# Designs tried in a protein design chat: VH-VL binders against Increased recombination centers protein 19 (IRC19). Part 6

Target 1, 188 residues: Increased recombination centers protein 19 (IRC19), of Kluyveromyces lactis (q6cq02)
Amino acid sequence: MVLIKSRKSIVTATNVCINSSSKFYLTEEQVQSLGDKEFLTASYRRFLRMRQFISKRQMVKESYTTYLRYKFKIEDFELKRSKLLSVSGMSAMDFRSSVQKSLCFLIKAFSISDAYSKDMIDDSHKCKKIIKNLLTVDYHRNRIINRSSNMYQYYRKDFTFFTDGQNIGLKQFEENLMRLNECLGTRL

## First folded at step 19 (VH-VL)

Design g4 (from f1 with light chain G28S)
Fold by ESMFold2, fold request of step 20:
Structure g4 (fold): chain C 188 residues (1-188), chain A 121 residues (1-121), chain B 105 residues (1-105)
Amino acid sequence: as target 1 above (188 residues)
Amino acid sequence: EVQLVQSGAEVKKPGATVKISCKVSGDTFSSYRMHWVQQAPGKGLEWMGRIIPIFDEAYYNQKFKDKATITADKSTDTAYMELSSLRSEDTAVYFCARGDWFSSGYSFDYWGQGTLVTVSS
Amino acid sequence: DIQMTQSPSSVSASVGDRVTITCKASQSISSWVAWYQQKPGKAPKLLIYAASSLQSGVPSRFSGSGSGTDFTLTISSLQPEDFATYYCQQYDSYTFGGGTKVEIK
């Protein structure tokens, strides 16, 4: 895997880059050869490290961490996918590859360098916009859950809100995100 | 792993239109950059434009902006380029190529075999 | 448009020779330069990306260097299969150099 090489810099608000280092990405060897527990641990740590690059704002960092914990510890992704897309069976992309591609998506979104090509900057901006919108939606969902007490099962576990007509906008967002995942082979 | 297969050679009359296809074997076609390159007989390579299939976003070399239309079909993993109002000077081999961020930093690491378009009266 | 001025336009060389091909950008660019090899009747093949990174499967006799405006492809010991046309490309806005034909002397 090629990570973008960049000029070393004094840390500034506009000149932050991800060095080519294995601590930020999952190599093909790691995807293929790690045991299941070791893979999940290595993956989770890499996603946590990305928090540093997502925003300077603590509220956004906290939203990301909350979302990450949900994705790793709670969410039944295949149930969510099957309900949103009205399909049976599991996704075509294998689990480990989808985790790797999701991490790569975040790396593209939040890698910033004055050495990037115009096309890379544009791709980074598009990926960043998707992630920030996702975190904004998740922040507001958490607010609804907290207000209603015990709404967690409805919104987070069995996904009843997809089918009952009460949450059209949120369902549409989740459908769009799931179709993006299908196209990209990710698990955002 | 990645293979780009282009449609076959075309012979066209001046004023006609041709549409060249580039089918990609790969599980993430939507995230690639798909490029088109012209090579006139005995000449060098000239970039024509590219599309980002997931965003349906095309960008063109100014020289070709009124000649070429680049599209993609994500359901068939196929990029297309249509050349309109063909003239004899459009006779060339046309290549598709892909770029991917993590494989080679969006350089053109895989190319199609080329499609010869001949425009003759 | 950023222009890529490639030189020489052709070179006659013998097997074993060291061949150097240069590209000059019309304005300073980062390291987003690629080098391609094209044999007659074939598609181009990527040799070097990001100015100096060797593509997998490309022989180590090929190397790239440069940054800013001046970029170089070097073939340290020319082999019979290296007789071809070589192109530089900047891929910020996707312009190719004019090409360098490497021929047997």
Scores: ipSAE 0.295, ipTM 0.718, lowest interface PAE 4.4, mean pLDDT 83
Fold by ESMFold2, fold request of step 20:
Structure g4 (fold): chain C 188 residues (1-188), chain A 121 residues (1-121), chain B 105 residues (1-105)
Amino acid sequence: as target 1 above (188 residues)
Amino acid sequence: EVQLVQSGAEVKKPGATVKISCKVSGDTFSSYRMHWVQQAPGKGLEWMGRIIPIFDEAYYNQKFKDKATITADKSTDTAYMELSSLRSEDTAVYFCARGDWFSSGYSFDYWGQGTLVTVSS
Amino acid sequence: DIQMTQSPSSVSASVGDRVTITCKASQSISSWVAWYQQKPGKAPKLLIYAASSLQSGVPSRFSGSGSGTDFTLTISSLQPEDFATYYCQQYDSYTFGGGTKVEIK
């Protein structure tokens, strides 16, 4: 896998790790000023570009693309959050900022250099492990949905599986991921 | 506005234990690393260790490994440092500081006000 | 651990002077250095991170440079509020330099 090479000042020098000259980042101008449709399109393209760095294995690339399409086109994130955490109201992080931070999380996962400090390398490894685990779980979920009639609504739309006791491990994974999102301001 | 507020000054006898708190507050809280720094009277800064609260992972300067215990309670946004078996040489101001994941998270962009611990007979 | 040798230990200077403070790392650390200012009785304040990036709200008279092992903090025109102690820090293992006290001549 080809790792994204990034200048140290770019990935660590901004609140959102943005390089305005790189097509891998969302700039502050893009977050602040794009219309909603343009913002989603720009964001989706940046996440899709990361596919080449996530794995050389085609199955993983396809799983990532499936995950992205679900997250961008289908998932009701706030419904999912409220059911998992038993809370009402929106997350503390603004939507556009959370998308930008999620992209930064991806970039940290796959940006690595011999010149990085120990904590930069540790951050990269942690992000990478979390992303790979997330995609593995998503692949497993898709196989369950594909094998069982009409389970898409159950697992992907209304999240009924959180409450019926049949998916304790998957619920725990989703809860842990959502708590991570709350701490980092991401929307993974 | 991010702010780190530490517990108040302490006077302790040799052999005692002290626990210092550091509460983080502000509009957006995304502290990924919480650090502790010692400054003995008239001396420079010395890094003691840090914790990554969301993973409950502490890492210590070798000098302080048997002296300090760093913990965090993410539900209250509070980090703690406990100093055990206090000696007069432990008399110092102790600072907490934070690292942000998405900006200068490898540098300490916000600091607590410091907590003076005095160890005397 | 990577040690930071900071020099000079003190500087006596006048308002308007250019002040340069250096740190040398015991091994290459790329650009992973921060600079802090500390006034008596106060917490340190971040000035520069990643060797050369200016922290928000810090005056532009402060600048940082260097990579590898040799790093500098420069105050281009010293102001009355700049009399303080300055520390470098490498953030591979978080070791601070010994400090440089900048005081009124």
Scores: ipSAE 0.558, ipTM 0.775, lowest interface PAE 1.9, mean pLDDT 83
Fold by OpenDDE, look of step 19:
Structure g4 (fold): chain C 188 residues (1-188), chain A 121 residues (1-121), chain B 105 residues (1-105)
Amino acid sequence: as target 1 above (188 residues)
Amino acid sequence: EVQLVQSGAEVKKPGATVKISCKVSGDTFSSYRMHWVQQAPGKGLEWMGRIIPIFDEAYYNQKFKDKATITADKSTDTAYMELSSLRSEDTAVYFCARGDWFSSGYSFDYWGQGTLVTVSS
Amino acid sequence: DIQMTQSPSSVSASVGDRVTITCKASQSISSWVAWYQQKPGKAPKLLIYAASSLQSGVPSRFSGSGSGTDFTLTISSLQPEDFATYYCQQYDSYTFGGGTKVEIK
């Protein structure tokens, strides 16, 4: 049920959806012309603009913002990957490509179009579920981290909890997510 | 370079079953949808179905739901299509094609070379 | 299911000619249309996706336009290698148009 429809978004009882998603992407020219720092900044801004579509709930929006800050500013993705998948070396995926795909993944989760195929709809739902689960898990992670100052290092930087046998559920989730990233070329 | 390589031509009797393969190389198999498309001699293209290897989820054109079974082996980066209860009208070239998750979307950016299946008594 | 009516079924043209192929959808499909080229004995080749996006490696003489129900593939200046059959395809249920054979005049 659509409650509010604008040129930019559609608001339903449960969701805020993107009606026009083109503005959230970087152009190919931008991707080619920007330096690394500028690219990251530009990408980050676009991820932030997606916050309004993540949820109507302020808590979820805050969790999303917190997660983004961590992902862009703190996380050593390659280190995390190596520990989770027990692999050596860097991913073969281009960094910029993975960021763009991740943004696309997010946009896809919350996009709306005048015409969707079954596959488009299904993909959108899958993306949405994954994002929601990810944020839920991250919320849980933050609760754990707040218990001790040392926990931040363990869960966010060193990922020592992967080897310590603690919080197996979280580890399993992270492993699955990383495997998904390997498949899709994303870095969620 | 991404390549889709299909198995060779098949000649079958009516009522028989045939299974054709499509091996993907040069990219990540699991990140894409694998589609199958039928082309009868001198005719156009008709979509048959697709599989998402990551989820092992197949979806079919209603017309081919009882005709085709699509599977995927992620360990070998190979998609399969089995055609059962073959009839003369099933004589066609069958293409596998790739559809990515993001950029080209739900179009088919790479194709196999096609497999001719001939059904004759 | 959405039907794609492609026209013309065939067109005779000369090198250098502008060629236009049209596909009409039975209902609005936004910009979810792709165009393919197929040569005899070969697999189709993606030319355009999302109605107007040029596939990588495809010459710029190919262009796509349209939204809603009416879509067009244009070859601005036909080259010898462009004589082939062209198909439109919609993303919903992946239906193809009937094809347009571009032949030498």
Scores: ipSAE 0.740, ipTM 0.897, lowest interface PAE 0.8, mean pLDDT 91
Fold by OpenDDE, fold request of step 20:
Structure g4 (fold): chain C 188 residues (1-188), chain A 121 residues (1-121), chain B 105 residues (1-105)
Amino acid sequence: as target 1 above (188 residues)
Amino acid sequence: EVQLVQSGAEVKKPGATVKISCKVSGDTFSSYRMHWVQQAPGKGLEWMGRIIPIFDEAYYNQKFKDKATITADKSTDTAYMELSSLRSEDTAVYFCARGDWFSSGYSFDYWGQGTLVTVSS
Amino acid sequence: DIQMTQSPSSVSASVGDRVTITCKASQSISSWVAWYQQKPGKAPKLLIYAASSLQSGVPSRFSGSGSGTDFTLTISSLQPEDFATYYCQQYDSYTFGGGTKVEIK
């Protein structure tokens, strides 16, 4: 079952897991001392490091990378939030904190240890499942986007499908994900 | 400041059912686990079960699986515990307590004030 | 099921004393232990999490140590407000120890 085990990771026939390493986190010093641009760059780099754990499948890794680029460079999260939840004003969640928690969410999804408690294991599984579902949905979203030149704006920037009654399934997914973000303080 | 406020004391007859509530304020309820703990008079603490509201998933101590039903209402930030087929030995103070999702520990950092349930004939 | 054996069940001490409470797990649980303080008629209060991390707002005279199966809560210098019952807890099934009542000598 286990192919390779190191201090940093465990590689199985089907999965790659993080083995209790803080290497993928930003240090407290970094969080406190970095400017906004530097923080984002450093965070993005940490997210990219997680790509190797997302899946052994290249297509999934590519989907993940595409999603990260969108999230860090394109997405207006507050606009998306306001439209999905029908709320006004900015999120009360600190931006840096939400990014860190999102990274923690990913790390948790792909962490494993014999020392984990039952709920730690359960949390890891839940995070993993959510990430997998998210990437699956995003993969299909991109397939739709690629069918027409105006679909990128429609699905990724304006979010018009939130109100025009089209693609209800995708809207529901986004709504659930946003509510998850509200609960956990993440910005997945 | 985060607060857990539980419903008031209950007096029930044997065989009856009681449902106690725990409302969270000051933070997002669904970002945490909600635990229930029993403390019989003059005795120690005993974990009964927990729920993760955002997923509506409850897990129970085997001892209480047939006694307690734990639920949550995300819209009101309230967790519930229903105790069925009450017996005298169910007389106790029941606490709700929260656990953080991303905390380094899975400890209970905030507690309700407790709800006394008295079962007497 | 993981059992937490806490000792002693009670201890008599004076203000200024060093108090040590021990909790032994029936199997290794890494560092996944919390310690609580409970006063009569009140809800428990978290003191230590993850075996040795001090909860915010808790006085530094409280400390936790241990890993695997043996864990210890230490009060370096007992204060009047520290007379209470203390409980250990493990994270796997959230089982509590039997409690230790710290009483005035």
Scores: ipSAE 0.855, ipTM 0.942, lowest interface PAE 0.6, mean pLDDT 92

Design g4 (from f1 with light chain G28S)
Fold by OpenDDE, fold request of step 20:
Structure g4 (fold): chain C 188 residues (1-188), chain A 121 residues (1-121), chain B 105 residues (1-105)
Amino acid sequence: as target 1 above (188 residues)
Amino acid sequence: EVQLVQSGAEVKKPGATVKISCKVSGDTFSSYRMHWVQQAPGKGLEWMGRIIPIFDEAYYNQKFKDKATITADKSTDTAYMELSSLRSEDTAVYFCARGDWFSSGYSFDYWGQGTLVTVSS
Amino acid sequence: DIQMTQSPSSVSASVGDRVTITCKASQSISSWVAWYQQKPGKAPKLLIYAASSLQSGVPSRFSGSGSGTDFTLTISSLQPEDFATYYCQQYDSYTFGGGTKVEIK
């Protein structure tokens, strides 16, 4: 059942879907012409606009916002990648491209159209599931961090949990996510 | 540059099984989807199935569901297609083709060179 | 299953000619159609994706149009290297059209 229909979205009892995704992307000109800081700011704003589609639950929206702040402001992605995959050197993926692909990934997660092919629909569902799992994991991680401040370095900066043998499930999750990033060229 | 390199031509007897490989190389390849396409001599293209290696999910054309088994080895960036119970009608060139996640939508933008499978008594 | 009916099966043309190939889907598939070129002994080459988007490196004389059920590939001015077989394809079940052989008149 459709509750609200706008030019940008369709809200149902269970889901919020993007009707027109064009406004959520940066233009090719912006991607090429903006300075690094401006690009990041513009990209961050695009990701924030996606918050309304993530979930109807406020706690999930907050987790998403927290995750975005970490990803854009704090995370050393290359360090995480190198430690997690035991690889040397930087990723061959262009930074701006990876950000754009990540946004596309997110948009796909919450875009549904009756015009989609079977695999398009499947991809959307997979993206959505991955995002939901990611935010669930991050929610639990933040709960631990909020209870113990020293855990911030442990989980967010040093990634000590990769080798301490105490967080096998979380490590496996991060590894799978990083493998996905390697495959898609994303920076999730 | 992205390249798909397939295994060499095969000659088999009826009833036999053959396994064809397709290795992906290049810096810009996303091995999200790998497709297999059959082309009988002098005939058109026919989609057989695809696999998403990262999720290990294969989907088949109903026509080839009992004929082909599609697998992938993520560690070697190689996709495989096994054809069982070979018949003369299975004589064809088989292509692998990639489906990228972002670049060209769900079309096949890179193709292997093809593998000829000949089934004869 | 969605069927793709391609026409004509063959066309004789001369260099410089305008060539049009049509593909009709058995049901509406939005703009999810690709076009390929195949030369003898070679793998197909992607020309057009999403009905009208030109693949990188493909000459601008190739163009695609259409939506819903009717799709068209156009070669505005046929060149010697364009003599080949062309195929349409839909994204839902990845079925191909029957092919169109463009041969020299």
Scores: ipSAE 0.860, ipTM 0.943, lowest interface PAE 0.6, mean pLDDT 92
Fold by ESMFold2, fold request of step 20:
Structure g4 (fold): chain C 188 residues (1-188), chain A 121 residues (1-121), chain B 105 residues (1-105)
Amino acid sequence: as target 1 above (188 residues)
Amino acid sequence: EVQLVQSGAEVKKPGATVKISCKVSGDTFSSYRMHWVQQAPGKGLEWMGRIIPIFDEAYYNQKFKDKATITADKSTDTAYMELSSLRSEDTAVYFCARGDWFSSGYSFDYWGQGTLVTVSS
Amino acid sequence: DIQMTQSPSSVSASVGDRVTITCKASQSISSWVAWYQQKPGKAPKLLIYAASSLQSGVPSRFSGSGSGTDFTLTISSLQPEDFATYYCQQYDSYTFGGGTKVEIK
């Protein structure tokens, strides 16, 4: 488990965590005013910076990077949501806000502070466990895909496996994760 | 634009139960800390407990552990506090408040308007 | 279980005066102290969090300082709308001070 370490504590209206520098989070002004390409680039960089803090283990860093690339460049999130939840509309949370909230979730998971309250420590631990579980499941999914050519479309793009009756555990995981995203306003 | 709206004033007899609601609008409250605070007439503020709605995890001030039950309904963005076995000493205004990590480090930056509960025979 | 001892319990002051309110924690709490203003019949309003960070929309005449066990709220030049009761709070385990009523002299 990779923990972000800082030698300073910065606490402001928008910069509460120990690693409170603009390098790690998206400001509300950035969410509202950046062009679409600039927003995606700034977001992707911030998620990539977290890689160093996710784990010291190279295999976990690589799994994280692979997952991140998939989420940013390939996944049709709204198709996935509609198939898992049997709903016809877009999520109520807009795209940019959901990206910002997802980044905040990672920051909570891997921030370190000597000044954290008990409630912050507990929250950090819970967020970290969720991310660890996500990456473990994604690692397992990649092993399945690597066994069979052309399984990428099946598991990653059109989500045909949701209805095949053979991947019940993986489908349940994706359903639970999507329900968590609905509650938190994230896109994990 | 986050807003917390509480249910209206209640008048109860000793031994009764009351359930106060606190509805959050303007954001999804699942990751908040939703707190309850008592203010007896002419007295200061006293923290009663809080819930983390996404985890359904409540934590209580020991003074109120056997008096209050705090719950949350994520589908309606509403927190609840139930007070049982009411006594005249429970007459107070009850506030809900939220804490959020990135807004103000879990300090109470938004408060409900308060709900007066009066217990008299 | 952390007690917050707030002083004074009341202060009489005139518009333009400098007002200082102190809060002492029974054990070290780093900087997780907030200050609230409450007017009669109203909900408390957050002024200061993390000991010294000013909440957005709060006038700059309010300031906070301190760390560890000793914390201070200062109103540099009291205004008519500042006559209220002020509470400190530690929000590591959530206890309030007893309050300080700032009243017209």
Scores: ipSAE 0.224, ipTM 0.694, lowest interface PAE 5.0, mean pLDDT 83

